VHH binders against Uncharacterized HTH-type transcriptional regulator MJ0568. Designs and how they scored, part 11

Target 1, 125 residues: Uncharacterized HTH-type transcriptional regulator MJ0568, of Methanocaldococcus jannaschii (q57988)
Amino acid sequence: MSQSIEDYLERIYLFIKENNRPIKTTELAKLLNIKPSAVTNMAKKLHRLGYVNYEPYIGITLTEKGIEEAKKILDKHKTIKIFLVEFLGLDEKTASEEACKLEHALSDEILERLKIFMEKFKDKV
Short names: E, the ipSAE of ESMFold2; O, the ipSAE of OpenDDE; V2, 0.75 times the mean of E and O plus 0.25 times the DockQ between their complexes.

## First folded at step 4 (VHH)

Design y8 (from e3 with I28T L98Y L105A; framework vhh_podentamig1)
Fold by ESMFold2-Fast, scan of step 4:
Structure y8 (fold): chain B 125 residues (1-125), chain A 119 residues (1-119)
Amino acid sequence: as target 1 above (125 residues)
Amino acid sequence: EVQLVESGGGLVQPGRSLTLSCAASGSTFSIYDYGWYRQAPGKQRELVAAISYGSTLYADSVKGRFTISRDNAKNSIYLQMNSLRPEDTALYYCAKDYGWYEESAYDYWGQGTQVTVSS
């Protein structure tokens, strides 16, 4: 999945959790620093892929598939952040910023190996 | 991937105690946050207690009565429930949490365990 699609899904998910309503095209455009027309085009693409529901004048919500994918992206973020804080001793803010950069670059295989490594190491201390 | 199985529920009289157990399978356990949720018929699901790597959290309705604990060596989470009340009657679920967001970050496994507090 492209990084941009992951960024859209993650941002839509977080907005809806915080605000308990669909996100408007203009709101998402501001959050992503892009034009509303670019958001509309991406929303149509994500709708065809089965990740979102898009209703003109109402806004964008996630399908079950979209929620599942957004949660996977957030799981990567949390796992990387935990590693950076607990194993490398970074502060929460720095770890969160670095995790944001790394979450799109790491494969599922490496992420899973990292989780297993952290689990085994924590059980030993 | 972690899978969770709940046990320990039952029928008890008000004022009694129960201990719920949650057994996790899979290899990744100690770094996750875990919680107990409950849902009574016709009610919304609610968080009862949570345990993170270094801290615990309790719903106001159960503070002082319930205690959450974990045993990393046994990959298990426990909920000790004291001074049970009829309003504690619910199906209890164990969940793991990867995220900073309550409910949305928890994943459920199994059927839960029923707790009924009745005379």
Scores: ipSAE 0.006, ipTM 0.193, lowest interface PAE 9.9, mean pLDDT 77

Design y9 (from e3 with I28T L98F Y101S L105T; framework vhh_podentamig1)
Fold by ESMFold2-Fast, scan of step 4:
Structure y9 (fold): chain B 125 residues (1-125), chain A 119 residues (1-119)
Amino acid sequence: as target 1 above (125 residues)
Amino acid sequence: EVQLVESGGGLVQPGRSLTLSCAASGSTFSIYDYGWYRQAPGKQRELVAAISYGSTLYADSVKGRFTISRDNAKNSIYLQMNSLRPEDTALYYCAKDFGWSEESTYDYWGQGTQVTVSS
């Protein structure tokens, strides 16, 4: 369900990309399995940081800064999934499930080291 | 219930650095997101940085100068402040204010730590 700022930004980004409209607080609450009041509180905090636009009765969108952060989160997921499939031989479904767990736990340093390792290996073989 | 205590503030010259620490007591520290707030006398509170497991978020006023980090083994979060400016002068608070249910807005856990940048 929902654990973090990552889940919040990622879910908003994916919804808007697919539906081409702001996500309502009640819609996001259902997707994350949390209360609408929790969604509103998080939206206000992320608005203060400059990552979302929040308009009562309309919904939530991402600023350019928020889109950049959401893309980084999604890139991390994709990178981990590719590593698990191509280097560790996991099936797609298992890799996707594990990547979802790991994307919230891995530091940017480990992600960058992983990308470099994969790029070096790919180029040589 | 997580309680948070801030430390590491002080008086510094412009251009210098400080590291603030936030020590948590209580259970379940590692599963929460945390933030750093600041407030100068007579001004509104400003959320300057937030941290989760995989993301660090910054207000535009501090981006590139401040770095937020966490140490789950020590139940602590840190704010590394570089290239300090007089306008960074404020009382700094850490908060567990990114919970997902039954949370109150603006949960402040301590007295804060004062940062003064003299020109």
Scores: ipSAE 0.183, ipTM 0.601, lowest interface PAE 4.9, mean pLDDT 79

Design z1 (framework vhh_vobarilizumab_d1)
Fold by ESMFold2-Fast, scan of step 4:
Order: structure tokens, then C-alpha cells, then sequence
Structure z1 (fold): chain B 125 residues (1-125), chain A 122 residues (1-122)
């Protein structure tokens, strides 16, 4: 999965969870700081991959496959953020920004090992 | 994934009428918006009329009031009713479909038909 696809899925998931409605192309463009035409092109690609539903004037929603992929990305974000805050003593804002950068580069294997490490040592920090 | 087949073209005299049809087959559940385009000899391809999944329609200024776009979802067929035809309407007419234009933006269509020739001449 590319960083761009992951950013789109994460942002769409968070918006729908918060607002309980489809996200409009212009709203997603503003959230990602890109042009609406770029969102339309990516929505077509995400639809081909089976991650989204969309239609003119209604907006974009996630399929079950899209929800699962978005949750995996968010799980990586939360795990990294918790590690940075609880174990390395970073503030919430800095940790969140760093987690955003790292979530796309971190492998599932390293994520699982990090979770095990944190569980083993959570009582010592 | 989706196939579009146009029909209904032919030779007609100025002032006459024709009805074009576009039959969609394959993964038709993936179609979101559809349109008619045309290409006259020596000219580029231009949008004639479009219809969204929600039923909103749009027309080129040159055909507004003379042409009507419609869709029969039960038959998976797009239509273009052409009235008061002019020699300037002579072109190959193409059916186009997209999987998900959002809002009123008409962009790059994913599927195209082979085209049907319309000749308006005496």
C-alpha cells in the first residue's frame, strides 16, 4: 500500500466516525491539503481496489475491506504514539506528528514486537 | 470490465430526428455517470450531454433544447433523443461511462463505446 492510499483511508475513516456521514470530495481535499481533482482521481483508484463506495453529489464511504485497512493503519499510529509518549517521554503533539511519519514505514513484524515489548515493560516506566 | 455498444445512427435530413442508444454490459453495477460525446470530421471530441447516477443532466450550449439524455436502469441503456438536427450535428457519437465522478465534475471517462455515425445532409 502506498503512503497516499493509507493517508486517504485513514482520513476518510476518521471523518465518517466523527460525523456519521459520507465525506465530500471538497472536504477530503481540504483535510489532505490537495486539489479536489486529485481526490476524485484517488477515489476512482480506491474504488477499483475495493476500499471505497462513492457517487456524484453524495461523497465517499468505506467498504468493509476499506474499514479493516484503515483500522490497521490507525492501529500502527496509536501503537507508535503510545510508545513515544509512555516510554520515550515525548509530548502528545510531537508523538502524534512522528507517528504519522513512521506508520507508513513500520512493518507488521516490528509493530508486533513493539507491542510485546511494551506489554512486558509497561510496569517499569 | 464494462462494454458499451452504441446504435441508432444514420442519415437524416436537416430538421429530422434520431434516437441513439447505448447498451451497457459486464460490471454495470460499477457505473456511476454516463455521457454522450461526439467528434466531427477534423475536430476534437466534445461533450454533448451527461447524466449522473443521481439523475442530474447537463448539455452543451449547441444542443440545449434540441437533445434530451435519459437512462433506463432496468435495461442498462443510455439514450440520446436528437430533434431539429442540423448539418453541424454530423459526427461520430460516442457513449462514455465512469465508475465514480463526485459532484458535478466531468473528467476522464473509464469506458468508451466504438461510436455510431450520424450524418445530417440533404
Amino acid sequence: as target 1 above (125 residues)
Amino acid sequence: EVQLVESGGGLVQPGGSLRLSCAASGSIFSINAMAWYRQAPGKGRELVAGITSGGSTSYADSVKGRFTISRDNAKNTLYLQMNSLRPEDTAVYYCAADRGYIYDEWGDYDYWGQGTLVTVSS
Scores: ipSAE 0.000, ipTM 0.089, lowest interface PAE 19.3, mean pLDDT 77

Design z2 (framework vhh_7nfr_2)
Fold by ESMFold2-Fast, scan of step 4:
Structure z2 (fold): chain B 125 residues (1-125), chain A 123 residues (1-123)
Amino acid sequence: as target 1 above (125 residues)
Amino acid sequence: QVQLQESGGGLVQPGGSLRLSCAASGFTFSSYAMSWVRQAPGEGREWVSSISRSGGSTYYADSVKGRFTIARDNVKNTLYLLMDSLKSDDTAVYYCAKVGSGYIYDEWSEDYWGQGTQVTVSS
């Protein structure tokens, strides 16, 4: 999956979790710092791919498939950030920036190994 | 609804053996790494062992290495801990924990631990 699609799914999920409502195209555009028309075009593509429900005038929600994929992306972000802060001693700002870059490149195998590594050593840091 | 149900604990003499089981339901067991964690009376939680989703990689705390074996059956959705050469210091409630890739963002803040099974090693 492309980084752009992953960024959209992550932001939509976080907004809905926090606000308990569909996200409007203008709200998502502001969060991603892009034009509303770009969001509308991507929402239609994500709808066709089965990741979102898109209703004009109401906004965007995630399908079960979209929720599952968004959670995977966020889990990678959180895991990388925790590793960088707690195991490598990086500050929150640097760790968050690096996690955003790495979350799209990290394979499920490496994520799994990293989680097991952290579990083994969490009590020693 | 995620459910983890531990069993197999009991009373055993020092040097004895036990086999713990954890029956998993409500999620795709084969997609998650799994762990055993224990908590002795008056102490914090201690990680014991982890196994990769396929069972191809296993990891152990230094205190149990060489004595315990973690295993899984992805067809039966069951996790095992085979405990040999048990010591009084192994006395604790043992918990099964889901440690996965990618499914739940707050997995680290909300461990999907079961109800636990008591292991008592006493003369």
Scores: ipSAE 0.000, ipTM 0.280, lowest interface PAE 11.3, mean pLDDT 80

Design z3 (framework vhh_ozoralizumab_d1)
Fold by ESMFold2-Fast, scan of step 4:
Structure z3 (fold): chain B 125 residues (1-125), chain A 123 residues (1-123)
Amino acid sequence: as target 1 above (125 residues)
Amino acid sequence: EVQLVESGGGLVQPGGSLRLSCAASGFTFSDYAMYWVRQAPGKGLEWVSEISSKGSSTKYPDSVKGRFTISRDNAKNTLYLQMNSLRPEDTAVYYCARVTGSYIYDSWGFDYRGQGTLVTVSS
């Protein structure tokens, strides 16, 4: 999945969880720091891929498939950030920024191995 | 199975009032914002109201602001639209909507809406 698609799904999920409503294209554009037209084009692509529902003038929601994918991306982000802070001693801001970059590049296999490693060594940090 | 069933439409004279209801089932109604939208004969879809999941926030376009009121009863899984001071240009099929992707996408339509209820404002 491309980084852009993953960033859209993650941001849409977090917004809907906090606000309990569809996110408008202008709101998502502001959150991602891009133009509303770019959001509209991506929303149509995400709908074609089965991740979102999009209605002009109303907004964007996630399908069940989209929710599942967004949760996986958030789990990767959280796992990487915890590793960088707790095991490598990075400050939270730097760790969050790096986790955002790495979450799109790490395979599920590496993520699972990282979780196991952290569980095994949690009391030795 | 997500279902939305509208009711309350009918023929009314200009200046009259109607209250529309939408019965929701098949999902956790209280987790979703809801919309009322309409489609006048030969026209496109027009948004007429929005309400947050808990009912704390509502929005209206200028065309209906001050005349229409959206509300919800989460305990009854029901959405309402109170329409006052109706005008001939309010004649349309009214739909309650939750964007879900549960039906085939048409680029300018909803992913999900009810069957609609017809409101005719005519003397």
Scores: ipSAE 0.000, ipTM 0.095, lowest interface PAE 20.0, mean pLDDT 78

Design z4 (framework vhh_8pnl_2)
Fold by ESMFold2-Fast, scan of step 4:
Structure z4 (fold): chain B 125 residues (1-125), chain A 124 residues (1-124)
Amino acid sequence: as target 1 above (125 residues)
Amino acid sequence: QGQLVESGGGLVQPGGSLRLSCADAGSTFSDYAMAWYRQAPGKERELVARISSGGSTNYADFVKGRFTISRDNAKSTLYLQMNSLKPEDTAMYYCAAKPGTYIYDEWPSEYDYWGQGTRVTVSA
């Protein structure tokens, strides 16, 4: 139904990196498969939290705080998903669903230890 | 400093081999994860192979067993050994780099530094 703050930040970040321009509310709505009004409400919330610059009729861009948070959450998601697929043998769909849940709960310390573990184990197989 | 320069492309017959090189003029090569991407005419850039700062590798399914990615940190150079080349391997090949050890990037936008590309043509 509704996207998490983290999901919005990740998608905005990836769009801007690829297209080098602000994302329009209608474009983000299509990408998330939700209504433009839901995007507008979330953009206002993200603006209040200091993660985005939101200009009606122009679009959404990330602040430096928003970029840092988006990169962190994207890195967590990918790291967890890869661990679940590569090391635990889960299928892509199950791994993606579990990663989405776990990315908001894992500390930076655990994430970093997980990366080190995966790198060491991968080198041995 | 992040200047990447590719070389080694050219025209080869099907079944032939080429070795691509990517030289990094920067001082932090050993701290970077590196990748080879390719782009055929009219298509999106696609990942070919990745290598972490620690040397762990990952390959796209369509090149497994044929291509080998490697790095020489002392020479600040990335390599792609391409064997058993097929016409469908024809593309511009790009070297890419990003800080850190994470090698499972899905999208070109995740790499901070890119070379200008080297052309590989596989034709009879």
Scores: ipSAE 0.000, ipTM 0.152, lowest interface PAE 11.4, mean pLDDT 78

Design z5 (framework vhh_podentamig1)
Fold by ESMFold2-Fast, scan of step 4:
Structure z5 (fold): chain B 125 residues (1-125), chain A 122 residues (1-122)
Amino acid sequence: as target 1 above (125 residues)
Amino acid sequence: EVQLVESGGGLVQPGRSLTLSCAASGSIFSDYAYGWYRQAPGKQRELVAAISRGSTLYADSVKGRFTISRDNAKNSIYLQMNSLRPEDTALYYCAAEVGGSYIYDTWESAYWGQGTQVTVSS
């Protein structure tokens, strides 16, 4: 999956989880620092791919497929961030920024191996 | 959506133990990972301990002294705090995050409790 698609799914998921309502295109545009027209175009693409429900006067929600994908992205983000803070001693801000970049580049296999490593060696750093 | 209510805080002397409880309601308990955070006056909120499906995580400052656990039958999370120190004095918050992921970034945790005060002094 592309970084852009993953960023949209992650942000939509977090907003809905926090606010218990659909996210408006203008709200998502502000969160991603892009134009509303870019959000509308991407929302239509994500709808076609089966990740979101897009209703022009209501906003954007996630399908079950979209929720599953967003959770995977967030789990990867959290795992990388915990590794960077707890094992490498990075501060929260730096770790969060790096995790955001790395979450789109790391394979599921590397993620699983990292989780196993962290569990096995959690008391050794 | 999940609601979290903390309890068990209080005033204790150094070296004593205290158990904090967090009761979760409003959604399916097993869908969430849970964490305990604390915030002392004038300091930023920090992670103390987290528990997901199958894993636990502890801050270096509490490793060996604190234990996080979950009781799925009671929809509750616990923090057992042993050998308490004055620097453990803080407002303790329970947090929940969907999907069984780790909780570490406070702003990414969608649901927070009201907090319970722990004061360690003579």
Scores: ipSAE 0.000, ipTM 0.118, lowest interface PAE 15.1, mean pLDDT 78

Design z6 (framework vhh_7yz9_2)
Fold by ESMFold2-Fast, scan of step 4:
Structure z6 (fold): chain B 125 residues (1-125), chain A 120 residues (1-120)
Amino acid sequence: as target 1 above (125 residues)
Amino acid sequence: QWQLVESGGGLVQAGGSLRLSCTASGSTFSIYDMGWYRQTAGNEREWVAFITYGGSTTYADSVKGRFTISRDNAKNTVYLQMNSLKPEDTAVYYCAADVSGWSGDEYTYWGQGTPVTVSS
């Protein structure tokens, strides 16, 4: 199981949106099924990259840059999931799981072309 | 053991250029994300530029368009090309190597620091 910068940003964003508070390293570790020390290491890297604010004992929040990147990742996930459900007939759960795998592998060019395709054929599901 | 050796600092006039170099020894350089930081008297160490092992770069707003970070994996060296230098760029510049892993094995290795003084 690979933990990527994109998975961290997506999970942090969703948690904060739902709970309106910083996420603790132990909470993020539980969500990602990894050790808290791995979260601390990644939080430091994300902070250096300008994606997060990290405060010991408080937790992790996203910067404006982090929010922007998390939204792009989520948009990619949603676009792939909609395509799989609406155009290929997969169920929501299977589509979501596959989108999670594909979101890190598909380029922005493919994402853009998928959106254009779906817009053109939205009535032909 | 992992070590970073910096060079290229010095005294330069405003509007001039300097190139800082940081050479790594004792480990596999190409797998590390590398960065340059600077510290002025009385202030915290400030991030300047970052380059991933894959070559993607990011810059602090204060240096964007004037500084360029690059790497030469064959020479285990990271560079900071500093153009259009301003008196405000006067600082001690530090090279850093960071690596992250699942198991909590992230380490930051720091160079000794290279002083840069920009005269007006």
Scores: ipSAE 0.000, ipTM 0.102, lowest interface PAE 17.0, mean pLDDT 77

Design z7 (framework vhh_vobarilizumab_d1)
Fold by ESMFold2-Fast, scan of step 4:
Structure z7 (fold): chain B 125 residues (1-125), chain A 121 residues (1-121)
Amino acid sequence: as target 1 above (125 residues)
Amino acid sequence: EVQLVESGGGLVQPGGSLRLSCAASGRTFSIYDMAWYRQAPGKGRELVAGITYGGSTSYADSVKGRFTISRDNAKNTLYLQMNSLRPEDTAVYYCAADFHPWGSEDAYDYWGQGTLVTVSS
């Protein structure tokens, strides 16, 4: 999945979780600092891929498939951030910025190994 | 791992105000998404307000404009400022913490014991 698709799904999911409503294309454009036309084009692509429900005057919501994919991306972000803060002692701002970079590059294998490590050693590091 | 203790509930008249506090113990409060839920007699639990670890807030339509959620990471404390209280706000209010490094966000991992808010004359 491209980084841009992952960024869209992540931000849509977080918005809906926080606001309990569809996100409008203009709101998503503001959050991502891009033009509304770019959001509309991507929303149509994400709809075709089965990740979102898009209705031009109501906004964007996630399908079940979209929620699953967004959760995977956020799971990577949270896992990396928690590891950096709790195990390596980084401050939250630095850890969040690094997690944002690493979440798109980290393989599922390394993510799973980090989870096992943290679960095993949560009280020792 | 996180222990949550709510306080601040009580009897208040319609139109009154209350501030609920949730004291968290443990070393990881700042990385949790936090929320206030409530459960009225004969009803299921409903989300009242949420705040992410990054500070973004969300509110149920029934409380929007009247309630304010906030957090103090230095004090490991979550707050709910409740203004213009109505009889239908009567419920047990619960603090909840969401720690899902494993990908699930449908349930909160840690719940407090609750604090009763009664809005009655």
Scores: ipSAE 0.000, ipTM 0.161, lowest interface PAE 11.1, mean pLDDT 78

Design z8 (framework vhh_7yz9_2)
Fold by ESMFold2-Fast, scan of step 4:
Formats: C-alpha cells, structure tokens, sequence
Structure z8 (fold): chain B 125 residues (1-125), chain A 124 residues (1-124)
C-alpha cells in the first residue's frame, strides 16, 4: 500500500533522530510494511520535491525543508494524542493510532483551536 | 571474502588530531560507498560520516566541521581526519560498507560489512 508524503517524512525523521544515521530504503519499507520498490519511487519523488537527500548506496536523509515539514506533522500528532488521552480518556495505544489517522485530516486552524481549548481547561479549581 | 582493517587509533589530548585509515580487500572498493561509525561501551554503533562512490560526503551533526572523510580508490582505503578532538569523541571507531545496490535502477540487494574497530581515547 502507498503511504502519504506526511507518513514518509514523519517516519524518516523519527528513525534518524532515534538511530543517528540515514535510513535505508529496505529499513523504511519494513517500518511502513510496503515493498522496497515503493519506497524507492517515493524517495525519488520526495527528492524532486526538495524534502529528502536520496543516495541509493547511502540511504535517505531529510533536507531543512523536510525537517521543517516533519516537525509540523509531529507537533500535530502530539497535540491530537495528548487531547485524546487527557481529555477523552483513551489509552496510549488507541490514542496514538487515532492521532496517526487524524493528523492528516485536521486543518491548522482546528489544531490551533484545540491547543487553546486544552490550555484553557488544563487545570481545575 | 570481504575484509575491512582499521588503523590509526590511539590516545590523544583534547584539541588534538588523529587520522584513521581503513583498507578494504575482497571486493571492488571503488563500486561501494564507505562509512565510519563509532561505539562507546553499553551503546549501539553511531554513524559518523559517509562517502559515496562519486565522492559525495555526509556527516553526523556532532562531527560537522571537525571531521573529514575521504577515499583513495587506488589504495582501496577510506580515511577519517579527526580535528579538534573532544573527550566525548572517545570510542571504538569502525569502518563499514553498508547500503543498497541497484542495476538499471532496480534494487538488487543490500550489503552490510564491518571492520574490527580501532580504539580512540581523548584525554582531558
């Protein structure tokens, strides 16, 4: 199955942050549960869009543009997950899975309003 | 049989320099990307620098501006020039060839070969 640009960037960023090295196409394919050829095709597309540096013999790293975009996606994921756990009472696993689905559907305006709502109702008196 | 043999490690004072060498045998060196990794006790191996077949280089943020990777295909050797060494650079340094091979833009396979390591100790 194909993955969105956002899923690729988020996963690449997290891998590099955790492992301190470029990610190989075969490693990314295993993490996303897809074929290496699908990752190669997407990596070439992401390279043309300016999000990644792609060298077949070395692997994939993010450009400054790619890092910026990945951080935005992760901020959205984190905000949604915190809301689902803290305000809706979902467990960590369910909240993480739902946040992954919702992060691609929510607008920046809704995200900002959600942050304001959470801050306003953070404490009880 | 693939072999990578590192040399040049040792004890050096903070602020000093060392040049590591890695000599390859058992494969066509010029066809493969080469890299340097390091490992401290109790931690997994950390990437330091890569050099492609064409000479393109990439560096970990912790070493950018201080370390330089280079290769000499005539000698089947990859080098790591380490300048402005810090105590935090103390580790066993490994030479590796790790990556993926393509023929006619088709993924053919992966390779993952490591040397024995050379220790570097940076004193304060």
Amino acid sequence: as target 1 above (125 residues)
Amino acid sequence: QWQLVESGGGLVQAGGSLRLSCTASGFTFSDYAMGWYRQTAGNEREWVAFISRGGSTTYADSVKGRFTISRDNAKNTVYLQMNSLKPEDTAVYYCATIGEKYIYDEWTGEYDYWGQGTPVTVSS
Scores: ipSAE 0.006, ipTM 0.237, lowest interface PAE 11.0, mean pLDDT 81

## First folded at step 5 (VHH; from x28 with E105S; framework vhh_podentamig1)

Design p1 (at its last look DockQ between E and O 0.01; V2 from the best seeds 0.00; counts 0 for: pae O 7.6 > 2, grease 24.5 > 24.2, placed apart)
Fold by ESMFold2, look of step 5:
Structure p1 (fold): chain B 125 residues (1-125), chain A 120 residues (1-120)
Amino acid sequence: as target 1 above (125 residues)
Amino acid sequence: EVQLVESGGGLVQPGRSLTLSCAASGLTFSDYAYGWYRQAPGKQRELVAAISRGSTLYADSVKGRFTISRDNAKNSIYLQMNSLRPEDTALYYCARVGSDYIYDSWGDYWGQGTQVTVSS
């Protein structure tokens, strides 16, 4: 999955979890710092792919498929951040910023191996 | 909710083999990685082997002697333990790799364990 799709799903998921309502295209555009027209085009694409429900005047929600993908991306973010802080000694803010960049390049397989690696070598750092 | 049930432990002589099984309940078995862990009396729990969807990882102390495998059709994880040594004596746990790092582990669901005792 492309980085832009993953960024959209993650942001939509977090917004709805926090606010318990659909996110409007203008709100998502502000969060992503892009034009509303780009959000509208991506929302149509995500709807076609089965990740979101999109109603132009109501907003965007996630399908079950979209929620599952968003949770995977968040899992990658959390795992990378813990590694960067605990194994590489980064501060929390820097680790979060770097995790946002790295999460999209990390496959599900490598994520699982990273978690197991961290557990195996915890006491060696 | 996921339940993990280990079986196959017992008393075995050094140099012999034993196979542990972990039966997982739930519909999402194939979506997760799983690990075998062990804890000997007075020691910290340690990872023995882990299996993701297509790869495996082993502790140095068991590499070449133990083999982890999975059967997605039976929702089961196995640990084949060959050339057993007295130092392999421990309570062996199966765990699912989750999303939260708690108690220095990514395991979110744990079995009750199965005892393996290797002695003459």
Scores: ipSAE 0.044, ipTM 0.533, lowest interface PAE 7.0, mean pLDDT 86
Fold by OpenDDE, look of step 5:
Structure p1 (fold): chain B 125 residues (1-125), chain A 120 residues (1-120)
Amino acid sequence: as target 1 above (125 residues)
Amino acid sequence: EVQLVESGGGLVQPGRSLTLSCAASGLTFSDYAYGWYRQAPGKQRELVAAISRGSTLYADSVKGRFTISRDNAKNSIYLQMNSLRPEDTALYYCARVGSDYIYDSWGDYWGQGTQVTVSS
């Protein structure tokens, strides 16, 4: 999955969670700092891929598949951030920024191993 | 006062069809989007179908079987349910979305629901 797609899913998920409503293409465009037309095109693509529900005048929402993917990405972000802060001693802001980059490259297998590592050594740092 | 009243539910055998109706009052009907939701026992409420200014949206589980429509002259929306399955058994709700957005439990007004039971 492309980083762009993951960013969309993550942003949509967070918006819906916070606002409890579908997100408009124009709203998403502002959040991602891109043109509304680009968002529309991506929304259509994501819809075809089964990650979102997109219809004019209804807005953009996540399917179960989309929610699952978004949660995975967010879990990666959270885990990486915690690791960077608690184990590597980074500040919250730097850790968050770095986690935003790494979350797209980290495999599920490595994420699991990282969690295991963190649990095993949490009392040693 | 905005009111939504569902009707048309009942007990049917698998493979049969039902048509649900939702009558809205106390609002300018044409200005809003509407949706059908359902909640099965022990499960969360889920979107079944939505309709805005002509555009429709369906849950994957009902695509090809269910059809949502609206009649602005009658201030009503409908859900034609064909090829019903036991897993379609649920309390079905009609909802209005406050603006041009609709999904899941995000309706601002809800009906009391109509029970649909599919059983052999």
Scores: ipSAE 0.016, ipTM 0.240, lowest interface PAE 7.6, mean pLDDT 88
ESMFold2 (binder alone), look of step 5: mean pLDDT 80; pTM 0.815

